VHH binders against Profilin-1 (pfn-1). Designs and how they scored, part 25

Target 1, 132 residues: Profilin-1 (pfn-1), of Caenorhabditis elegans (q9xw16)
Amino acid sequence: MSGWNAYIDTMTAAAPSIKRCAIVGAADGSVWARTEADNVFKASEEELKTFVALFNDVTQVPAKGADIEGVHYVVPRTEESLIFGKKENTGFFAVKTKSAVLIAVYEGPNEVAAQVRKAVESMQTYLNNAGY
Below, E stands for the ipSAE of ESMFold2; O stands for the ipSAE of OpenDDE; V2 stands for 0.75 times the mean of E and O plus 0.25 times the DockQ between their complexes.

## First folded at step 7 (VHH)

Design v54 (from r2 with A54S; framework vhh_4orz_3)
Fold by ESMFold2-Fast, scan of step 7:
Structure v54 (fold): chain B 132 residues (1-132), chain A 123 residues (1-123)
Amino acid sequence: as target 1 above (132 residues)
Amino acid sequence: EVQLVESGGGLVQAGGSLRLFCAASGFTFSDYAMAWLRQAPGKRREWVALISYSGDTDYADSVKDRFTISRDNAKNTVSLQMNSLKPEDTAIYFCAAEYSFDWGDSTYEYDYWGQGTQVTVSS
């Protein structure tokens, strides 16, 4: 788990529009790694526990949205292992692996959102292949 | 042919109410998130409210608890109920649509836009 910061660095290098991100435990929302300093990911332990539980039944999420860092995001749709949301000029992509949830909060229009999605999905694939 | 046509704008006194409507045609309305944005003279366009294809809503802090966005998929209409209006709400209000099932893949933030409707709130 000591190498988890390297995955954060890889994602933010691939998509500079990611403002804050984290890798958390899928079972409990415990933080394994997150962006720090001026880009610190601010979600509380209780909020993350609630958020990762959304992956237990993603079909319910578009009707009520999702909260990250105290901010409510409208979730337009979900896929089995993907929840993403939008608010004004900001949004997030969250993907579930076997044991982790990756959350990336970005700022910018849909053009940069596509770049963020690719970065997050690439890391999801890598971690799943590594058994996480 | 895609069209979004706004209506319901006008002049109202501070503290009053207005209801804006946006009639959509030429696309499968129920697959789109719908938004209202506004632009005041000399200002950038600002987002006001959003409703997802499934009905979840979100609002800018400046209008929260005063404005309510809703949709009627049978009539292909989105509406914005504006209560407790303030002079600061004076702007041209635009309806916009974004396809829900390819969000994050599009080059543009919203796929379709209306022409706008003027709202003027007198002090």
Scores: ipSAE 0.171, ipTM 0.536, lowest interface PAE 4.2, mean pLDDT 86

Design v55 (from r2 with A54D; framework vhh_4orz_3)
Fold by ESMFold2-Fast, scan of step 7:
Structure v55 (fold): chain B 132 residues (1-132), chain A 123 residues (1-123)
Amino acid sequence: as target 1 above (132 residues)
Amino acid sequence: EVQLVESGGGLVQAGGSLRLFCAASGFTFSDYAMAWLRQAPGKRREWVALISYDGDTDYADSVKDRFTISRDNAKNTVSLQMNSLKPEDTAIYFCAAEYSFDWGDSTYEYDYWGQGTQVTVSS
């Protein structure tokens, strides 16, 4: 199967509160791998193109938020290559590497949010070091 | 001294409107996201609305399209306009503040809370 699916499996094993996630191309939002079946990550191609373009100027994002899977998230702040959003007991973390954007949608209180962030940032570091 | 003081609660008939205010003092208001939460008798606290330090907003599905959160940084005030009120909206409404620049780094918590204001919606 796809080698990229192994990275999805690694992230979800590290943070079981990740409900849906994807690895997409940074330039165009094309899906390289995503969770499937009962946990299908269902953002459209057009939504993903819009989402990855947010990384062109992350400082603008807290003023307008971010949409993923048709759901609007308030983005309380951003960091250089990190966008994260908040909604009730759900949220997302998205990180940009050289070639990819990793998006993880989670459910649970913010204690699990910290775990999800660690999992996503660990994968970001790995992919950057691998040249992606 | 840090304070969040709610006002504007009261009794209203179903279908009516109320506007809640939260006056903040003792901290740099413009660096904080502001939220409204509510607690009805016998229920856990429920998040209602959030406004970021830069003005983006989000709402619980139960209040979406009926409630509007806004902020006025010159007056250190956040407000919640509540339209088309239902008996299910009856609760104590709390204002809460969350420092924007450390969100996502640790366990979920609001830094500051108000004492709450009662909203009662009659049929």
Scores: ipSAE 0.098, ipTM 0.511, lowest interface PAE 5.2, mean pLDDT 86

Design v56 (from r2 with A54T; framework vhh_4orz_3)
Fold by ESMFold2-Fast, scan of step 7:
Structure v56 (fold): chain B 132 residues (1-132), chain A 123 residues (1-123)
Amino acid sequence: as target 1 above (132 residues)
Amino acid sequence: EVQLVESGGGLVQAGGSLRLFCAASGFTFSDYAMAWLRQAPGKRREWVALISYTGDTDYADSVKDRFTISRDNAKNTVSLQMNSLKPEDTAIYFCAAEYSFDWGDSTYEYDYWGQGTQVTVSS
């Protein structure tokens, strides 16, 4: 229960195709907030620690992919602060801020991916400007 | 002209093996993710396997541990090794290509498609 849950609500309102999401610490993968109950984000602390470490060298990620909630995603490419992947009708976008990593898992065709990316990048900009 | 041409389909008995090939031309093959999809009679197309431009692979649950996708960038080919075939694997198998560097910016799943090759598995 934290004020960070308001940012989860903001992202899911902006992109309803987001099924599960989380805000985690960039240094250690510690969960600051995540979707709960019917849309619970089910990643272990160990998996999240491994995932956030991918941002230390994003150029290596497309060769081995990324795992979120025990699901393997093919990562077609990365950008400096952005990792994204896909698996059938699901995908994710993850962005790094100064102190946090935002992870959004969505379901739907490619038409919804752009909206999910926009929501996650907008929150990234907001948090960076707020010093996070 | 962009072309994806599948080959290697045929008739095989349950429990057998088959290897499919897809020859690509007319685009920079090494920049594309390559996939295999299939369509059984009266069914929708379903995704089977994908290999990224860097060689990472993913598989549908129905074929995991039985099928292996691979690519050869020097020959502009992608292959699908199919082992322990079941009658349920009977379908037309399609090769498809997706540009790796526009993901997230495009509305399309795949940029290019082959015409398909028939695989029939008898019980």
Scores: ipSAE 0.079, ipTM 0.501, lowest interface PAE 5.9, mean pLDDT 86

Design v57 (from r2 with S52T; framework vhh_4orz_3)
Fold by ESMFold2-Fast, scan of step 7:
Structure v57 (fold): chain B 132 residues (1-132), chain A 123 residues (1-123)
Amino acid sequence: as target 1 above (132 residues)
Amino acid sequence: EVQLVESGGGLVQAGGSLRLFCAASGFTFSDYAMAWLRQAPGKRREWVALITYAGDTDYADSVKDRFTISRDNAKNTVSLQMNSLKPEDTAIYFCAAEYSFDWGDSTYEYDYWGQGTQVTVSS
């Protein structure tokens, strides 16, 4: 789905500290678009299916954390449609829309993380308004 | 008033073990993520281990499989079990706390710090 690649490009342009990202189906974790080549988002079908299921009950997530690309992230807290995690100098933000989950993996300090969160939440709002 | 008080540091030979404790007071301990960081002579402070308010844990690669972080919410304590100690582990070890439910916080940025406890590992 080349149309969805434009949204990947929009997020990475808004927050250059995003190293890898993807847009996946909320129901099954199927990949709609992801970063490719040197920035390829490497998550298995099984991992993504498990990850999107976390949004079924976000209150359970801080107790067990989240795995993305084989890396375990601690999740300090969650919001109804937002899961984020941290590991050393890397982290992620994931947001759920009606039909999609946006996942962005980044590197850098807290100031960088705030920019990544804003980019992901802006796209979440856009997609929800577009009916996705 | 908020206090984090570390204990359990000392001198140990390479290959040995130590257990550090941090006693917390003056805040709602169970709402905070707790971490251990260390600073070696002439080096930057580095993160070592973290435990969330809900009990999930994470470790720096340099200590993975050797250190274990745990917490006791009834006693307001966090502990760091350090096994297979190396001379490179020599540092002042600091306990730190971050409020879990501040919606402004997107990554770990510690609100409270202890004074530190010295760990010295001899070869």
Scores: ipSAE 0.380, ipTM 0.654, lowest interface PAE 2.1, mean pLDDT 88

Design v58 (from r2 with S52D; framework vhh_4orz_3)
Fold by ESMFold2-Fast, scan of step 7:
Structure v58 (fold): chain B 132 residues (1-132), chain A 123 residues (1-123)
Amino acid sequence: as target 1 above (132 residues)
Amino acid sequence: EVQLVESGGGLVQAGGSLRLFCAASGFTFSDYAMAWLRQAPGKRREWVALIDYAGDTDYADSVKDRFTISRDNAKNTVSLQMNSLKPEDTAIYFCAAEYSFDWGDSTYEYDYWGQGTQVTVSS
């Protein structure tokens, strides 16, 4: 939407191991862009509103975990602008920018996770520099 | 019971090579980035090389193209191949581990450290 799909395309090109991803508003979890069709990011608006609110106090998240696309993830640790989680052979990275939250879901071993983290953090830096 | 144990240090002539090893135990090695740092006499500790859990590597400019870091997750080891050694490479070399799923403000924050192994390069 409104050109934001270009950033989804850039992120998935940088890390082909990303299965699904989205860019959502940090204040309300509104979807700005997401992967579509066979790679559709399936989180509801209610779930995303709850998820972005986790960034108000990330220190509480490791005790409770996080839910994305109806899947409950164990969150081992957090940083101020980063939440990540694992469930079996799947995982996610979510980073907060000034105005947005980027969420990327991947599947695979720890080698895959490293690529996804780099792609998400690169996009976080780019969007912060662009004023988002 | 976390341990990082370095080996392979010694005395070598300038232009020679050494391979350092670090054996890890007491933690899930495959979840950690592994690094080598060194401390020369009268100097501060400096970062030398890093290999993340995915096998991607990074090097200090002073050792780039001369040193190669590698890991073997089946054996819980990280190694540093040092070629074209110079007298200024003389230092105690330390193995360090950083949990890969906890991104700090600095890339070089480490959770665990070895005791070090001495490398001396004679001119």
Scores: ipSAE 0.000, ipTM 0.124, lowest interface PAE 15.6, mean pLDDT 81

Design v59 (from r2 with T57I; framework vhh_4orz_3)
Fold by ESMFold2-Fast, scan of step 7:
Structure v59 (fold): chain B 132 residues (1-132), chain A 123 residues (1-123)
Amino acid sequence: as target 1 above (132 residues)
Amino acid sequence: EVQLVESGGGLVQAGGSLRLFCAASGFTFSDYAMAWLRQAPGKRREWVALISYAGDIDYADSVKDRFTISRDNAKNTVSLQMNSLKPEDTAIYFCAAEYSFDWGDSTYEYDYWGQGTQVTVSS
């Protein structure tokens, strides 16, 4: 769907180190929009359903980690509505809004992560204010 | 003063084993994720292993099934057991710490680093 794809484009333009990202439903992990073609976000619907359920209790996540696109990430820290995953020179940020979860997988050194976090948190704020 | 001090490096023959230790002081060790990274001659630093403050663990593919990271919060120590060592494992090994409860200035670099310990694996 074209409407939600504009938000994907906004996030990837704001942080070029984002390699793949998606906007999914917070209740069920259903995909609203995702990067495609050479940068297709490959998480299955079953994996995404499991992933969004992590936001029901983020304090348990650092003990078990998180899986995105079949890749296991250690989660060194969380906030109430944010999960940060880390693996070598890759990582992800996921943020929860009222009705959505935004997931951005990035590549690059940890310094690049600050730009990715800012991009997803800016979109989180926008969607929350828009009622999503 | 915050310190991370590595030990246990040395010279070993291919197929041998070494155990590295990292002793932490000056901060609340149990609140930090701990990592091992290495830098081989003429190469960039690469990540080896990571353990969260809560115990979840991951390894680089190159060391998977050969290395084991563990932590002892009572002793403020993280260790790396290295088995089946190969000449390609020759590097300076560093431990690093990342605070788990505050993002600070939005930097995601490690907060603290050790000086490193040399590991040399001969053929």
Scores: ipSAE 0.334, ipTM 0.676, lowest interface PAE 2.4, mean pLDDT 87

Design v6 (from r2 with D102V; framework vhh_4orz_3)
Fold by ESMFold2-Fast, scan of step 7:
Structure v6 (fold): chain B 132 residues (1-132), chain A 123 residues (1-123)
Amino acid sequence: as target 1 above (132 residues)
Amino acid sequence: EVQLVESGGGLVQAGGSLRLFCAASGFTFSDYAMAWLRQAPGKRREWVALISYAGDTDYADSVKDRFTISRDNAKNTVSLQMNSLKPEDTAIYFCAAEYSFVWGDSTYEYDYWGQGTQVTVSS
């Protein structure tokens, strides 16, 4: 049990359609917390380092997409601190805070995607206000 | 008012090819991802292909290596080149914009995808 895992638990409770998620360092992609066991988030640290670097210029991301857990996602659009990807009935939302990147992989239709985005953005706001 | 108008469907023999077109209006086309979905008789709509506004693509496994999605941002069109068609590709094909697909409701309302275009593949 770690302190950062409490934030993982909070997000998954708020949006049950989140299948896997992680909180990683914004500078290097180092894992602070991730879902485990049956819901283990399987991205490598090298893949996460590449992923967090996408936030250095989000405008380039829709041209190349993003890879998470060895799966390629098309990124339909980005916002200043938000990248989201789509693949069939799965997708992800990733948001950057001052010190962290939160990544949530979900399954389900677009209606559940909206709930996942809300949960991730709420946590982003909380962590930014807490100085992270 | 977002409008998407599909064309290019028809009857084709197995192994043949068709090219579908979608003309878009009522939004800034170059800012949105575009998708093709299809609905076979008695089945739910299924996603076929997706293209970002900048050209990155993805495909359902059932059509990978046979279908190619492309777009022309200057003409506000997206197209789907369908090769090596099979009877199981028989469906009504719809195009969808990110606005109607991701940010609209999730029920796949007909008005957001126009009327679709029928593709029938005979064996």
Scores: ipSAE 0.416, ipTM 0.713, lowest interface PAE 1.9, mean pLDDT 84

Design v61 (from r2 with L50F; framework vhh_4orz_3)
Fold by ESMFold2-Fast, scan of step 7:
Structure v61 (fold): chain B 132 residues (1-132), chain A 123 residues (1-123)
Amino acid sequence: as target 1 above (132 residues)
Amino acid sequence: EVQLVESGGGLVQAGGSLRLFCAASGFTFSDYAMAWLRQAPGKRREWVAFISYAGDTDYADSVKDRFTISRDNAKNTVSLQMNSLKPEDTAIYFCAAEYSFDWGDSTYEYDYWGQGTQVTVSS
C-alpha cells in the first residue's frame, strides 16, 4: 500500500518483536504513520515533540534518558542519529533521517533487539536515500 | 586486576534502612553502567537498580520509591540506599558493571560481578 503505513508494515515484517512503532516528523514530532488497533503507538503530540528535540544534541541524552508512551528508558549511549533505550525486557530504537524520526518499541531478549535495530537502520538508510 | 567489592550488608529490622557500597577497580569505571541485583534463598537472581555511565537511573517495580542508586566517579563507587526494608528484601545483593559502548546493548548484561553482600530483614 502507498503512503507511510507501508513503511510501518515493512519494519514489523522484518522484526516481528516490534510491538509498536511510528514514523514522525523530525521538526515537530507530528505522526506520519504508526501502528494501530491493539498495537497502538500511544505517545502524545507533546511527548513526541520533546522526544524528537533530543536529536538536536544526542550527547545530553544518556544523562536524562528518554520518555516514550509515558515509560522512562535509560539510554546507555547515543550515536549521531541513533537513540536507544532499555527497561527490563523492553526497549526501543529511534533513528533520525533528514526529515523523519523512526521509533520502534520492542519486547524480548537481546537476540530480538539486534533484529529490531537492523530493521530500523535499514529503513533509515532507505528513507535518507529517498530524500527524507 | 578487575574487582568489585560490596560492603554495607547486615541484619536490620523491617522498616529500617541500609546503605550498600560497591568499590570498583581495574577498569575505567566512568565508561561503565552499574547495577545492583539480588538473589533470595531458593529464587532466581533479580535485577533491582541500574545507573548509566552518565547518571540516569532505573528501578525494578518491587523497589521503586524505596531504593536509590547513585555513583561517585571520583571514588569509583556505586551505592544503593535501601529504605523501608521488608522481609522479602532479604537476599544476597550483587554489584555488576556493564560496558556502555557495546553495539546492540539493549538489555542489562554484565561484564563484571562482585561476590555479593548478605542483607537480612527480620520481621
Scores: ipSAE 0.363, ipTM 0.678, lowest interface PAE 2.4, mean pLDDT 87

Design v62 (from r2 with L50I; framework vhh_4orz_3)
Fold by ESMFold2-Fast, scan of step 7:
Structure v62 (fold): chain B 132 residues (1-132), chain A 123 residues (1-123)
Amino acid sequence: as target 1 above (132 residues)
Amino acid sequence: EVQLVESGGGLVQAGGSLRLFCAASGFTFSDYAMAWLRQAPGKRREWVAIISYAGDTDYADSVKDRFTISRDNAKNTVSLQMNSLKPEDTAIYFCAAEYSFDWGDSTYEYDYWGQGTQVTVSS
């Protein structure tokens, strides 16, 4: 899906602190696009299916955390359609649209998290407006 | 006014144990994740442990299996049990709460207030 790869490129250009990201199906966690080569987003189909199911009840997530690429993240809080996690100098933002879940893993100090969140939320808005 | 007050530090021999406490006031403690950070002389601050408001935990590799973070939401306290202490654990320990401005455009930075509590581990 070269078309979906363009959205990955847009997000990583907007927030250079994003190390790996993916766009996956909200119903099943199927990968539509992901970062490639040395920055390949590595998550099993089973892990992604489990991850997208977290959006069925985000209020339970802070009690158990979230696993992405085999790494456990503490989730401080959740919002409607937003799950984010922290682990030392890394973190992630994940947002749900009508048909997709966007996952961005970043590395850097907390001050860059705002830039990553804006990039992910901007893409969420764009995809929702495009009917996805 | 938000306040975090650390206590429980002291001098201990290598292999010993200490329990640190942090008493929180001025905010809805049960809504926020809490963390412990430390700073050794001449070094930058490092993260030690974190606990979500609902009890999920994570630890820095340097303290994994030796330290345990816990919280009591009814008492507005977070604690750090430190076992098998090493001279390398000598630092000032700080309690921190994650700060969030709003639900639509929240950013997270550890905010901490106070002097911290000194932990000194002798050889």
Scores: ipSAE 0.348, ipTM 0.673, lowest interface PAE 2.4, mean pLDDT 83

Design v63 (from r2 with L50V; framework vhh_4orz_3; at its last look DockQ between E and O 0.60; V2 from the best seeds 0.00; counts 0 for: pae E 4.1 > 2, grease 25 > 24.2)
Fold by ESMFold2, look of step 8:
Structure v63 (fold): chain B 132 residues (1-132), chain A 123 residues (1-123)
Amino acid sequence: as target 1 above (132 residues)
Amino acid sequence: EVQLVESGGGLVQAGGSLRLFCAASGFTFSDYAMAWLRQAPGKRREWVAVISYAGDTDYADSVKDRFTISRDNAKNTVSLQMNSLKPEDTAIYFCAAEYSFDWGDSTYEYDYWGQGTQVTVSS
């Protein structure tokens, strides 16, 4: 999937506060694309498999939280296709498309989180409309 | 009127324990994440612990394994059990609340704050 890296670039350009970001397969957590170089997204395959499975029952996630890159996040909010996690001055948004899960890890206050959510949800809509 | 009232602070010897309480009123407590933060003399306020509306917890590295946050939705209280206290834990401790269903688009990290309670750990 030669074009998947371009979607990483699109999300990070839309919300510069995204520190690391990935597109992974919704069924198995396989990495389709991720930030590289100075901002490597380094979640393991086992961690990503567990993470994408959270979307199978989002109602249970606020009680247990979510782990990404070895970091535990409390989850104050989920929707059918969205998980929002927070830890200290960092957080993540993850959204599910037909075939993928988009994960964006950011740093900053709640105002920054809104920008990250918008970037990730915009890409979710785009990929769903494209059949992914 | 929303109120968060901390209690349980005081002077404690190093190695000792304290339990802080935060009594909440004026809002639907069970819809909020609750947190403890602290501010030492001459330093910025830092978070210490958080408990989600659904009971998941997280801690600052400096207090992990020594402090335990818990909540009682029937009594509208949050507590912080502080064990193995060190002089470095000396600070004013604040209780804070954040609405869990606001998506995080607020410009403020916490919606409500208590007035704080002093914890002093002597050598």
Scores: ipSAE 0.255, ipTM 0.630, lowest interface PAE 4.1, mean pLDDT 88
Fold by OpenDDE, look of step 8:
Structure v63 (fold): chain B 132 residues (1-132), chain A 123 residues (1-123)
Amino acid sequence: as target 1 above (132 residues)
Amino acid sequence: EVQLVESGGGLVQAGGSLRLFCAASGFTFSDYAMAWLRQAPGKRREWVAVISYAGDTDYADSVKDRFTISRDNAKNTVSLQMNSLKPEDTAIYFCAAEYSFDWGDSTYEYDYWGQGTQVTVSS
């Protein structure tokens, strides 16, 4: 688990708008690593279990939205391994790797979203290449 | 030509109701999330409500349980039912469309905007 903390640090450092991150098991939503201290990622494992299950059929997610940390996000669109959501001046990006789901919650206008997506997709690519 | 045309605004007393309407044309409406935003005098533009192309909705805390956003993809329309209106709801209300985040040269909050409709709630 300690090794995964390094990836959390990498994602949170990628953009100042990224406030909280988590790496969870794609199969069960188990927490592998998450931001701590003042920016603790607060989603429960039960919530995360539900969240990662969204990737089983991403086409249905825009109809349901996504809940993270007790907050409901409208999901405008999805891709095969990408779910992103929006709320007033906040949002999240979640990408699925071979075995994990990476979640980044950000604060700011849409202008910051591109950098957040780039950060999580970069990590996605890295982990996929590493077999994770 | 893309158009978003708002209607339904006006003057109403506190506690009253209004229904805003937005008619869209010139783009594939059913692919876009639609939102209502508002701007009060001297204040920043404020997000009010959003509805995905598939009908999922969300609201600002300040309007939750009072406002209801809905859409009709067959008619290319989105509406905002506003109940229990308060003086602080006074603003120009804008209809906006969003396909997705813009990953290109510039990222905008929304792809298309209406001209807005004035809502005034008197005390």
Scores: ipSAE 0.662, ipTM 0.845, lowest interface PAE 0.6, mean pLDDT 92
Fold by ESMFold2-Fast, scan of step 7:
Structure v63 (fold): chain B 132 residues (1-132), chain A 123 residues (1-123)
Amino acid sequence: as target 1 above (132 residues)
Amino acid sequence: EVQLVESGGGLVQAGGSLRLFCAASGFTFSDYAMAWLRQAPGKRREWVAVISYAGDTDYADSVKDRFTISRDNAKNTVSLQMNSLKPEDTAIYFCAAEYSFDWGDSTYEYDYWGQGTQVTVSS
């Protein structure tokens, strides 16, 4: 809630199919900002600490998957700073910056995933350039 | 020629079990995620289970703890062990394949589908 909410708003405006999202600390998974009220991001502190630790070695992730908000996602593959999971027409994208991890959970028909990925990666680029 | 051929379907009584098989040919099986989907009479096609190229699995809530998906890359097969079958599991079961290394970069979709195998569970 410390001014980072503006970045949440930017991502959700760019990809309206994002249902819930958060910006968390890369070192510990501490929440800097998240969607609230009807779109509250429900991940626990313990779950987020476990999740951000996945970025320490993304090559291990496709074998074990990832859990977000108590939901298990199969991770089909990873890239150096990108983890994503898929379930039918739902899924998530998570990207790591220098100091943060951005997580977006989405729902929608085929192709909305590509829009969500673009929104998350655009924010990743912006924050890296801003020194975060 | 790309083919996915399902087998193992049939008639079974409630509480029984069946094992479905899907034999794949014509593509590099180990690079693909494999899934089972089903279509019941009067219903939309629904996802049942998936196994990634690396072996992680996921299941629809309706079949969790009753069904187990597995794969054998040496034999190019994916299987679905179905236990504690219920009349509501009656459907045509399809296997499907999706290339792992393009998934998530664009539209999510299955590249290859089988013709399906009928499973009928009597009460």
Scores: ipSAE 0.501, ipTM 0.738, lowest interface PAE 1.5, mean pLDDT 88
ESMFold2 (binder alone), look of step 8: mean pLDDT 83; pTM 0.831

Design v64 (from r2 with A60K; framework vhh_4orz_3)
Fold by ESMFold2-Fast, scan of step 7:
Structure v64 (fold): chain B 132 residues (1-132), chain A 123 residues (1-123)
Amino acid sequence: as target 1 above (132 residues)
Amino acid sequence: EVQLVESGGGLVQAGGSLRLFCAASGFTFSDYAMAWLRQAPGKRREWVALISYAGDTDYKDSVKDRFTISRDNAKNTVSLQMNSLKPEDTAIYFCAAEYSFDWGDSTYEYDYWGQGTQVTVSS
């Protein structure tokens, strides 16, 4: 909970263009930590459960896209542990670890997207090494 | 040599319909997302519709109930069916292509563009 909030702070400090983000359980989409207050991550429990299930077969995701916070994103392609989506000048990156999924929603051009991806993948590596 | 050629534009009265076509050549069409953008006089170019290489679609909010984008990979074409046209839809419509397998790009960026086709909706 509070310990997990420190990881949210680390990601947003590394990539200030992250507007909202969360760390959720890979098995059920349960929220471990998320941004709050004016930048609250709004996804429902049902939406998050559906979203994390996408990692069970990422090859099907580009055909149907992904929904986060009630917003539909076209997913141009996926990798085994990475789903990312595009919508105009907004987007998201989501990565899966052993027991968690990290989701970051951001706004900005390609340079911003690259920074956000790096922040999320760095945290993915850290959590995997920590056994999560 | 890459080429995108639009057709199907014209004059139509408000409430009418038009279908735009874009014929693609010179690249592996099935690996590209295809989009329609438009530019009205004195306005910025704006995105209207997108279809991914895998078939998922997205639309500008003001057109989502009226426009339908589709593709035919066997013919290397993408089309835009426009129904219930409004004077506000008057613009030059452009076809654009984006390679689906580029990394680090999470926004709509286009590698190739057509020359455009004029759509005029009379009141």
Scores: ipSAE 0.455, ipTM 0.705, lowest interface PAE 1.6, mean pLDDT 87

